# Miniprotein binders against Putative cysteine synthase: the designs that were tried, part 4

Target 1, 336 residues: Putative cysteine synthase, of Sinorhizobium fredii (p55708)
Amino acid sequence: MLHTTVTQLIGQTPVMSIDVPGRNATLVLKIEKNNPGGSMKDRMARSMVIAALQDGRLPPGGTIVESSSGNTGTGLALAALEFGLRFIAVVDHHAAPDKIRMMRALGAEIRYVEGDFREDEVAVVERQRLAAQLGAQLPGALFMNQSDNPANPEGYTGLVDELVAQLPDGIDAFVGCVGTGGSMTGISQRLKRNNPAVRTIAVEPAGSIVFGKPGHPYYQSGTGTPAGDEVGKVLDYGCIDEGVQVTDTQAFETARYIARRKGLLVGGSTGGAIYKALEFIGAGKLTGTVVTTVADGGEKYLGTIFDEEWMAKRRLLDPAIAAQLDGWLFGKARAA

## First folded at step 2 (miniprotein)

Design cp2 (from ca1, 17 letters changed)
Fold by ESMFold2-Fast, scan of step 2:
Structure cp2 (fold): chain B 336 residues (1-336), chain A 83 residues (1-83)
Amino acid sequence: as target 1 above (336 residues)
Amino acid sequence: SPEIEQLRDKVLSLYERIEELRQLADELGNPTLIKEAKEELEKLKDEVEELAKELGDPELIDEAELLKYAIQWLREMVKSLKD
């Protein structure tokens, strides 16, 4: 089809399969990095803005406010351009320069929280407070509040409709990362409405508190809930069959493996979801058509995950991960 | 097996201590508490480094590596709260 706006390019993303013939399984990757903003967050950002415009909380020509220097901020900047809105992104002192540059290029106004904040919990609290204050005090402004916004999970229902059309033989499992819980909730609820037998597995970083494990810092960005923060209200635990943790090393080594062996640049959280999907397939725990999402691209991580010195300095390199992946994908009979 | 079970318990204890130090760092506005947090972080760093050296189990090595990064991050957090 001939598209006339950038936002019409949101969705209709392709799928790629990785066969695991020795395990009676196929891993299917939904390539969400192909959205115009570079991530699946384009879907939920547009959904939140449309909902607010339709119910009158956001006036025509108004201002949207959010605490985000990442994928959500980029999606909101695109939605603001589509609907003739201002977007104010509230960011911390140490926001990644490339993420800020992308939002600025798309016309976003950047507001830094003031003070001597270096730690994420303090910066997150202040970012949320400032965003809420701006939304409440500026005329025609609305704080989007993605972690508590029901339009967040609703934005992912189209992704499921696409998957069902692309995979006519059915879907046996979905393995995805959990951050706010919006994508896991939206995808899982809609998959289970279509087929309640679908297994849904949520992957969080080791150190994330979503499933009640002890909290500690982790390097994976844009996923999990760190200790001291609150799990998003949009997360529906009832639609999740199993919650599991993935380490930074497992996630990042898997992203590097996929790049080198398949030519696909995936983000760190995607590496974690792929690792857990293949681990479960390798253990015989999942069979048939197992779906995960390539939530964003590895292009955002060329100076980190895909830089050997960055990885080595943080002791995140582990050649055992590549060996595990080879074992699950090719099996002993083919790899021996 | 008993040795591995004991090491796993030690790693879980370090998780709990890191969580306590994280909460302490968030509350810091007192020079005495900052000094105490720094001293505890140095002890945890030494414990994790020794644990990592002992391990031949990839699962436990991965967990010990994460604890090292958690400790370094907590050290930076405590430094940032000095003023």
Scores: ipSAE 0.000, ipTM 0.107, lowest interface PAE 22.6, mean pLDDT 81

Design cw1b (from cw1 with W44F Y67W L74E)
Fold by ESMFold2-Fast, scan of step 2:
Structure cw1b (fold): chain B 336 residues (1-336), chain A 81 residues (1-81)
Amino acid sequence: as target 1 above (336 residues)
Amino acid sequence: GSPEIENLREKVDQLKERIESLAKELGDPELLKKADLLEYAIQFLEELAKELGNPTLIEQAEESLKWLEDIVRELEKRIKS
């Protein structure tokens, strides 16, 4: 089909399988990095904008506002371009310069919060406060508020419909990262509507507070809720069968492993989801068709996760992880 | 009982004292909400104790404490300004 807008390219992403025959399982990767904005957030961003236009919260030619310097901001910038809207991204001075440059290239207006914040929690609170203020005060403006917006999880239903069509033999489990909770909620609810027996596993970074564990800093981006922040209201804990944590070392070494062994560049959070999926498969806890998402691409992390010096300086390298992954993928499970 | 863990525990105790001192001096109970961050740090140190000799976990605990120290320092600056 000949498409006429970039947002028409959102979705219809491919799947790739990694067989684990010794453990009666197949890991299926939904390649969401192939969305035009480079991540699965394109789905959610388009969903939120369409919903706001359809229900009248956002006027034609209006302005959308959000606190994001990452994948959500890129998705919103693309959606704003399609629907003739302005987009204001509220950021702090700790935001990665390349992410700011990308949003500016897509026509986004950048607003900086004032201050020399040392922790993401304080910066997040101030960014959300400024975004809400701009949404309330500017003519025709709306703060999207992704963490509390029901159109956020709704945006992921098409991803599930694609998976069902692509995997005719069925889906036994979904393992995905949790941040706002939108994708886990949207995907899990839709999967369970189609098959209530599907097992849903939510993965957060060690140091994230989504499942009540101790809070501390982590390097994984686009996932988790830092200490002092509130878990997004869109997260439906009732559709999550299990919540687990993954360390930065486990996540990043797994991303590096997938690049070297499969030629696929995945982001850090994806490495974490793959690590946990393979750990559960290796333990015999998951069998059959186990799905996860490649939420964004490793191309964004060439100067960090895929840079040996960056990893070594932060003591994130651990060759034991590659050996562990080899054991789960190629070794045979034994009775415990 | 590693020296590294004992040093981290001492730093946690120092940060707790600083927050309690600020709350008492300023009469601001909201400062005690920062005790939640110290509670999380203490729980992380307990996990670190189980994984003795793991340099990655030790560095993560050190970064957690540094992050909390930076937060407390900035709060002290703003309040005393």
Scores: ipSAE 0.000, ipTM 0.109, lowest interface PAE 23.6, mean pLDDT 82

Design fd2a (from fd2 with Y5F T7S E9L T33E W35T E37Y T42W Y44A A46Y K72R Y76L)
Fold by ESMFold2-Fast, scan of step 2:
Structure fd2a (fold): chain B 336 residues (1-336), chain A 81 residues (1-81)
Amino acid sequence: as target 1 above (336 residues)
Amino acid sequence: GSKVFISILGDSPEQLREIAERIKKLAESMKGEVTVYIDGDWLAIYVEGLPEEVIKRLVEEARKLAEEYGLRVTVLIEDKS
């Protein structure tokens, strides 16, 4: 059928394989950047809106509210357009102007939080509280609350159904980034329902607190939970076989490597997931069909990850990473 | 015609109710109305559709009252650019 709305274009994303024959493995990339909003968040945003409309929490013509200047906000703006809803994005003074312009172009109403925030104060907590209060006070409004919303992980079950159809020989492992925990939970639960033997590996930035390590700053965006915030309630630790950390240098150098060697622009979190997938394949810890997602595109990071001066100024460049990746991709199983 | 959300973190519900009543009274004196919500240590005041001058005075009053109690005020405002 000919699609009549942009959100009908969500999903049915392609897959691309990178063979690692020396390690008896194939890395499969689910190209979620091809969603109309540019990221896999389109799936969970649409899911959350539909669930709220279907169960009556959100009335026709109502208002959705969320604290997001990133991929979730873009997905919610698209869903709001399809269902005739208002969308209010709550952002703070540090929100990137380009991300705000994109949400505004899609009809989102932007609300700025202004205040005297100390360096030790978590501005994201205040932003979340104000979004919740705004949702409670506006007539016909609902704070989507993605980190605690069960429709968030449910939005990713279709991604797994697509993968199963696209990979008829089976899936041996899934390596994905963990932020709210929605995609890791939704994908992992559905994969394990189909095949309990599938290995699920959650990747967080070094400095993230998801798996109980001490927090410190990191540059990776849209992934992890920073110190001072709380891990999303949608994260099901029981469906995760292993939690690992990836450094900013490992993630960003890997994204740069994939761009230069494969012609695919991936975001920083995707670089981290690819790095860890290839590291585990290189160590013989993962074999067969290993899947990860290209959660969003590198086009969002041209002024950061893909800018040599930005990387150098922050001491994030390390040519050893490219050498490691070459060794895992093109070396033999016993090559060290 | 702007939309504004004023948030104050307080020490007690009694303190927050006093602040809320004074802000409501000011709005009424200027032919406006505000929506007030108190949840534990938070006071939230939602303002929609009022003239810019009215909104400025409500924000100023909120900041003045917060200063009297040593409290912080944050303001959520419609896109300023």
Scores: ipSAE 0.000, ipTM 0.245, lowest interface PAE 16.1, mean pLDDT 84

Design fd2b (from fd2 with Y5T T7A T33L E37Y Y44A A46S T74Y Y76F)
Fold by ESMFold2-Fast, scan of step 2:
Structure fd2b (fold): chain B 336 residues (1-336), chain A 81 residues (1-81)
Amino acid sequence: as target 1 above (336 residues)
Amino acid sequence: GSKVTIAIEGDSPEQLREIAERIKKLAESMKGLVWVYIDGDTLAISVEGLPEEVIKRLVEEARKLAEEYGLKVYVFIEDKS
C-alpha cells in the first residue's frame, strides 16, 4: 500500500478530456508526464531492465548502456538506481539540454557523440555505434538496444489496462507518436486485443522514414527514425491502421497553444500527436473517444519550444496553427 | 573487424580533456574516421576507415600518452569474422 521506491510510482497516470463541440468527438489525454521520471518512457525502461536481470543478460551490479534522446535515459537512470546498476547514456546535440541535466542529477554518466552535424540532424548511427561498443567492451555491461528489445512494447501494456478502466464507455481511436515503435506497438496490440475496431494512428515527424517518406532533418526529439538509421524491429506495422507525418512547426506551435489555452505544459512530440488528432477530428475522420498521450512535460523545453527567440531563429513560428486549432476545437467547419 | 576502440579511465575530467585534445590533434593528421568521447572519468576513442597499420600507430601513441599521466589503456577490436 505504501510505496518504498520511486519506480513503484510508475503508472496509474490520470486522464484529462477536451470536448470538441460540433465534431462528435472527445480528445482524451493520458498524462504520462506524471510518471516519476517525467515521461511514458519510465514504463519501458523498467520493463527492459527487469527482463535483462531476470534472464541473466545483465549481471547484478552491472552497467546498462543506451542511446537516448533524454526520456529513455531518465527512465533507465531511475531503474539503475532501483536495481543497483551503473547507467551510461549516449547522447548527441539533438537532445534537449534539460533532459541531459535531469539524467546527470539522477547519477547517469553522459557520453556525447562527436562530429560536425546540423542542429536539426540526429546523429543516430554514431550514437548506436558508441552505445554498442560500450556495451560490448565495458565489464558487466549491456547495451539495452530499445529499438530491438521485445521488453520495450511489453512495458506499455499497463497503460492500456489503465485506459480501459478510466474510460468505461470505450475507446474509438488511439493517436500516438512513433520513434522506436515500442509504445505504438504495445499500446495498439493490447487495445486491438480488447477491441479490434479501435483505430490506431501513428504520428512521425516530417523527415522521419518510418512510413517510407523521404528523410530530412527535424527538431522533434525522442520521436521518428532519421535517414540513415533502421526502423526498430519492435515496430509491428500490422497493428497500425494509418501512419501520418507532422511538421516541427505544427508540433511546437500546438505545444505552445496547449500551454497558453489549457495550462498544460506538453512536450513537442505530444504537440504533434494532438495536432494530428484534432486535424482528423476536424476532418470527420475520427469520432467518439480519441485518446493520445502527454508523453512528457513542456518544462523540459522551456529554453527551446517555449522560447520565442529559439523558435524564431529556426523559422518555426506560425500563428496560422493557433487559428487552425481554434477552428477544429470550436468551429463546425473544417480548418483546412 | 573494421573498428577499434581505445578506452582510458582516469580520476579527473580535466586530465581526460587534455588527453582527448592531444589525441584529436594526432587523429586530424590521419584521414580516417576518428571519434573522441569524454564523460566523467572515462575517455573512449573509436576509429574506423583506417588501415590496420595506421590504427596500430594510433593505439601506440594513445597508450604512451595515457601512461605519461599514469593511466591504464584498454584496447577493444570488433571481430566480425
Scores: ipSAE 0.000, ipTM 0.110, lowest interface PAE 20.5, mean pLDDT 82

Design fd2c (from fd2 with T7A W35L T42W Y44A A46T Y76W)
Fold by ESMFold2-Fast, scan of step 2:
Structure fd2c (fold): chain B 336 residues (1-336), chain A 81 residues (1-81)
Amino acid sequence: as target 1 above (336 residues)
Amino acid sequence: GSKVYIAIEGDSPEQLREIAERIKKLAESMKGTVLVEIDGDWLAITVEGLPEEVIKRLVEEARKLAEEYGLKVTVWIEDKS
């Protein structure tokens, strides 16, 4: 098929398997970094913009506003360009520099939140406030409000249809990162409609408050809900079988491990999901076909996660993580 | 009621455990419940079910305690019904 727009290239992403024969399991990676905007957020961004245009909340030629750590903003910039819209991205110091540069290259207007924040702090509350204000005050403008927007989870239903076609023998579990809750909700609900026995595991950073644990700063971007913010209304806790936390060290060391052992550059949140999937497989808690998403690529993290000096300065390096991963992947099955 | 998150960054697991125990006892003395977790170099504390004025006093005492050890403290207050 000859496509005529970039948003038509969204989806139909490949899958890659990593066998764990000693535990009767296969980890399947849905390579969402292959979307044209470089992340799975392309799916929900397109969904939200189309829904707003179709129901009249957003006028033709209008302005969309969103609080973004980068990936959602890139997807929205692509959709805005496609539909002749103006896009304003509200960002903070926590956003990766290359994500900001990508949004600017696509014509997005960037507005920074003022304040004195730590490097490992996420200024989500202030970003949300400014985005809502701009959406309310500018003519023809709409704050997309991804955390409360039902078109967000709806945007991921096509991902599940692809997985079902790609994995005809079935899916036993899905392990994914939770931020707004859109992807976990959309994917989990549709998987469970096809097979109610599918296990769904939501992974948040240590320091995120989604599952009621104590809040503290974390370096993982585009995932979790930081202390002081509210969990998105799109998250359906009823479709999540288990919520777990992953530390920055576990997530980032795992991303570095996958790059060096498999040649696949994954983002930090993906490293966290892979770590937890392999931990559960290694413990015998998940068997069969276990799916996770490569939500974005490691190319945006070359100056952070994949830079040894950056990692060392923040005390994030731990060689024990590689040993744990080797044990789960190549060790003998757990004794009965 | 308000929900409060307190994060203390430290260089020693032993030091963070001492601070955690003292904060737990302080919260219990105010008839509050507290969820405490040590994750790497972080001591993370969540407090719920206390009046806002009592929470402010607990936060000030936690800050004083961390200052005694020369540690950095970050506090977030979430007020939702």
Scores: ipSAE 0.357, ipTM 0.762, lowest interface PAE 3.1, mean pLDDT 86

Design fd2d (from fd2 with Y5T T7A E9W T33W W35T Y44A A46Y T74Y Y76R)
Fold by ESMFold2-Fast, scan of step 2:
Structure fd2d (fold): chain B 336 residues (1-336), chain A 81 residues (1-81)
Amino acid sequence: as target 1 above (336 residues)
Amino acid sequence: GSKVTIAIWGDSPEQLREIAERIKKLAESMKGWVTVEIDGDTLAIYVEGLPEEVIKRLVEEARKLAEEYGLKVYVRIEDKS
């Protein structure tokens, strides 16, 4: 098929499998980094913009505003270009630098929140406040409000239809990251409609409050809900079988491991989902076909997660993680 | 409501920070808000969604401060269409 717009390239992403010998399981990675904006957020961003234009909440030629750590903003910038809209991305210091550069390259207007924040502090509350203010004050503007927008989870239903076609023998479990809850909700509801027995595991950073644990700072971006913020209304807890936490060290060391052992550059949140999927497989809690998403690429994290000095300065390196992963995958630590 | 970008060029980071703080304080005194960004020798102030009288006063203050410090200033006013 000959496509005429970049957004028509969204979806139809490939899958890759990693066999887990001795555990009767295969981990399947849905390579969402292959979307034109570099992440799975392209799906929900286009869905939200189309819904707002169809509902009349956003006028033709209007302005969309969103609080974004990068991936959602990149998807919204692509959709804004398709529909002749202005896009304002509200960002904080927690966003990876290359995500900001990507949005600027696509014509997005970047607005930083004010204040002094540390790297391990998430300024989501300040970003959301600023984005809501802009949406209310600017003529013809709409704050997309992804965490409360029903078009967010709707944008992921096509991902499940692709998985079902790609994995005709069935899917036993889905392990994914939870931030707004949109992808977990959209994917989990659709999978359970096809097979109610599918296990759904939601992964949040340690320090995130989605499943009621105490809040504290974390380095993982684009995932979790920090203390003081509200969990997104799009999250349907009823379709989630289990919620678990992953530490920054576990997530980032796993991303580094996958790069070195499999040649695939994945983002930090993906590392967390892979770590938890392999932990559950290693413990015998998940068997069969276990799916997760490569939500974005590690190319955006070359100066952070994949830089040894950056990791060491933040005390995030731990060689025990590689040994754990080798144990779950092969039944022993990797030989020197 | 207009979109206004104010850019000020100066080789003193202290002067650029002083100008940014005074403009932010003025906006706050009028129950408004501005976004500021300092990149090297350039201070950018973004003003949007505020009443016309507030925007006018912020632009006038920015020009006054730039003149006091002998700095170059540029103001771009865009109407939404």
Scores: ipSAE 0.000, ipTM 0.108, lowest interface PAE 24.4, mean pLDDT 84

Design fd2e (from fd2 with Y5F T7Y W35R Y44W A46V T74E Y76T)
Fold by ESMFold2-Fast, scan of step 2:
Structure fd2e (fold): chain B 336 residues (1-336), chain A 81 residues (1-81)
Amino acid sequence: as target 1 above (336 residues)
Amino acid sequence: GSKVFIYIEGDSPEQLREIAERIKKLAESMKGTVRVEIDGDTLWIVVEGLPEEVIKRLVEEARKLAEEYGLKVEVTIEDKS
């Protein structure tokens, strides 16, 4: 079938396996970076826009507004182009520069929040306020509000249908990052509907408040809920078997490891999910087919996570992580 | 070749500048160079492309200077092998 719009290319992403033979497990990566906008957020962005157009909350030719880390904004920019809509992305300086450049290239209008923020600080509260204000001030505008939008988790159900078709031996566990909670909720509910024995593990950055731990700044983008913000209403805690935290060092060193050892450029949050999946496999807590998503590509982080000087200046390098990963994957090394 | 990062937290920019100059001078005496940056209360030193024994001596001098001034020092080694 010849596709005529970019959003028709969303989904049908490939899978890649990493065997862990010493642990009776296989880690399966769902390569969501292969979506046309470069991330899994294309799925929820399309879902939210279609739902709003179908139920009349967004008029034809209207304006969509969203607070974004970049990936959601890219997906919304693609959907806006397809449906003849304007898109306004509200951003902060925590967002990776190349994510902003991608949204601009797709015709998105960019609005920065005002204020002085540290590089490791996420200005989500200020972004939410500005996005809501713009949605209210512009006639025919809708603040998409991804963290509270039920079309967000609904957008991920097709990902699960693809996984079921791609993995004939079944799925034993899913390990994924939690931000708004949309992907964890959509994926986990659908997986458990198919097989209630599937284990679901949600990974948040250390410093994120999703599972009630103390908040502090973190460098991981597009994941977690920072102190001062509220956890999204789309998150269904009932479908999550375990919530865990991953440090920036663990996440970023793992992303760097996967690039050097497997040739796959993954984003920082993906590094965190892979680290936790391998840690649980290494401890014998997960066996069989363990799935995670490559939510976005490392190409957006070449000036940060994959730049040794950027990492070193922020004290994020730890060569013990590579040794730890080797130990879990091959049983040959372990952290001191 | 390995790359080594040395971090020293200090009480003042003057103290960190003195430590940085002593490390630079030691490297130059061994026909090498190091990169340094002072960001707030932290001195960051990068050692790259030098023989193993030279790197070892620079790390030892950094630890000695940090101990002399009662400062925290961290060393991270990245080996690209």
Scores: ipSAE 0.000, ipTM 0.380, lowest interface PAE 12.5, mean pLDDT 86

Design fd2f (from fd2 with T7G W35Y Y44F A46L T74W)
Fold by ESMFold2-Fast, scan of step 2:
Structure fd2f (fold): chain B 336 residues (1-336), chain A 81 residues (1-81)
Amino acid sequence: as target 1 above (336 residues)
Amino acid sequence: GSKVYIGIEGDSPEQLREIAERIKKLAESMKGTVYVEIDGDTLFILVEGLPEEVIKRLVEEARKLAEEYGLKVWVYIEDKS
């Protein structure tokens, strides 16, 4: 098919399998980094914009606003270009310069949160408040509010339809990262409608509060909910069979392992999902076709996760992780 | 006890490490421990399970050090654990 817009390139992403024959399982990676914006967020960003235009919340030629210095902002910038909209990205000083440069290159307007924060306030909350204020006050503007927007999980329905067509013998489990909960919710609900027996495992960083564990800082970006923020209303806990935590060391060492052994550059959150999928497979808790997403590419993390000095200075290196992964991938299942 | 997050944003990992060491030393002088983590240009300090007066002193020292070095600081206090 000959495409006429960049957003028409969203979706139809490939799959790659990693067999685990000693464990009667195959790990299938849905390569979402192949979306034109570099991440699976392209799907939800376009979905949110289309829904708002179709139901009249966003007028033709209007302005979309969101709090994002990363993948969602890139997706929204692409959708804004397709539909002739303005896009305002609300960011803080913690935003990586290259992510801001990418959004600016795509025509986004950048607004920074400035000044000192209160003792009972965090940067992410202030970004959300500013985005909501701009959406309410600017003429023809809408705060997309991805964490509470029902079009967010709806945007991932096509991903599941692709998986079903690509894996005609069926899907036994899905292991995915949880942040806003949009992708986990959209994918899990659609998979369970097709087959209620599919197991769904949601992975959050250690230190994230999504499943009620104590909050603390973590290095994983674009995933989890930090202390001081609200878990997104779009997250449907009812479609999730298990919620689990992954440490930064487990996630990042796994991303490094996949790069070195398979030649695939994955982001840190993807490393976490792969680690947990392989851990459950290694324990005999998941068998058959186990799917996860390569949500974004590791090329965004060359100065961090894939830099040994950066990892060492933060005490994130652990050679035991590679040994665990080798054991799960190439060792036989042990009797319980 | 209360859980408190302190974030200090700086342009040098060495500078943030120096601040972290001073906060740790203060906590130790008061029979407490703190968790510290550096993410890029931000130092995160987590204070858990310490008396309120100790937490208050640690927050005050963090703000003083941030001001001394011209850095941005924020504090999140979780009243309900």
Scores: ipSAE 0.000, ipTM 0.143, lowest interface PAE 19.1, mean pLDDT 83

Design fd2g (from fd2 with Y5W T7L T33Y W35E T42F Y44S A46G Y76R)
Fold by ESMFold2-Fast, scan of step 2:
Structure fd2g (fold): chain B 336 residues (1-336), chain A 81 residues (1-81)
Amino acid sequence: as target 1 above (336 residues)
Amino acid sequence: GSKVWILIEGDSPEQLREIAERIKKLAESMKGYVEVEIDGDFLSIGVEGLPEEVIKRLVEEARKLAEEYGLKVTVRIEDKS
């Protein structure tokens, strides 16, 4: 089909498999980095904007406001261009510089929250407060409020329909990262409607509070809920079979491993989801077709996760991770 | 819509930061946000989407603070369609 707008390119993303024959499992990667904004967030951003325009909460030619660490902001910038809207992105120092540059290139206005924050601290509370205030204060403006917006999880139902068509033999498990909870909720609910036996596993950074563990800083961006913030209301705990934590070292070393062994550049949160999927496969807890998403690309993390000096300075390198991954993938492997 | 700028030329960046912080605190007490830019000896405070009475109070406070330091305040309207 010939497309006439960039937002028409959202979706229909490919899948790639990594076989684990010794464990009777296949890890399937849904390559969401191939969306035009570079992440799966394009789906939910378009969904939220369309819903707000259709129900009148956002007037034609209005202003959308959101707190974003980058990917949601990029998706909203694309939707704003399509629908003739002004977009204001509220960001903090935790946001990757290239994500900010991408939003600016797409015409977004950037507002930094003020404060002296550590590099591994997320100023989500301050970002959300400022975004809500701007949405209330500016004429014709709406704070999209992705964490509490029901159009967020609805934006991911098409992803599941694509997976079902691409994997006709069925899906046994889904392992995904949890930030707002929108993608985990939308994907998990839709998968379970098709097959209630599908296991759903939500992965958060160590130091995130989504599943009730004590909070502390972490380097993973665009995932988890930091101490002092509220878990998003869009997260449906009832559709999640298990919540697990992944460390920055486990996530980032896994992303580096996938780049070196498979030639695929994945983001840090994706590395975490892959690590947990392979850990569960290695332990015999998951078999069959195990799906995760490549939520965004490693191209955005070349100066961080894929820079050895950046990793070493923050004490994030651990060669034991590659050894663990080799053991899960090849320790019981048969001849091809 | 219209955006109102409160412009102050100062003699010290520290002085301008003190004035900016006072104006931000006043706006916060009235449940409003103001945009602040400091470029060398110039402080710009941008106000958009607040009630006229709130904007007038912010301008008055800026003038009082600037007078304490012997500075002048200029108010400009930027019209964005």
Scores: ipSAE 0.000, ipTM 0.438, lowest interface PAE 12.3, mean pLDDT 87

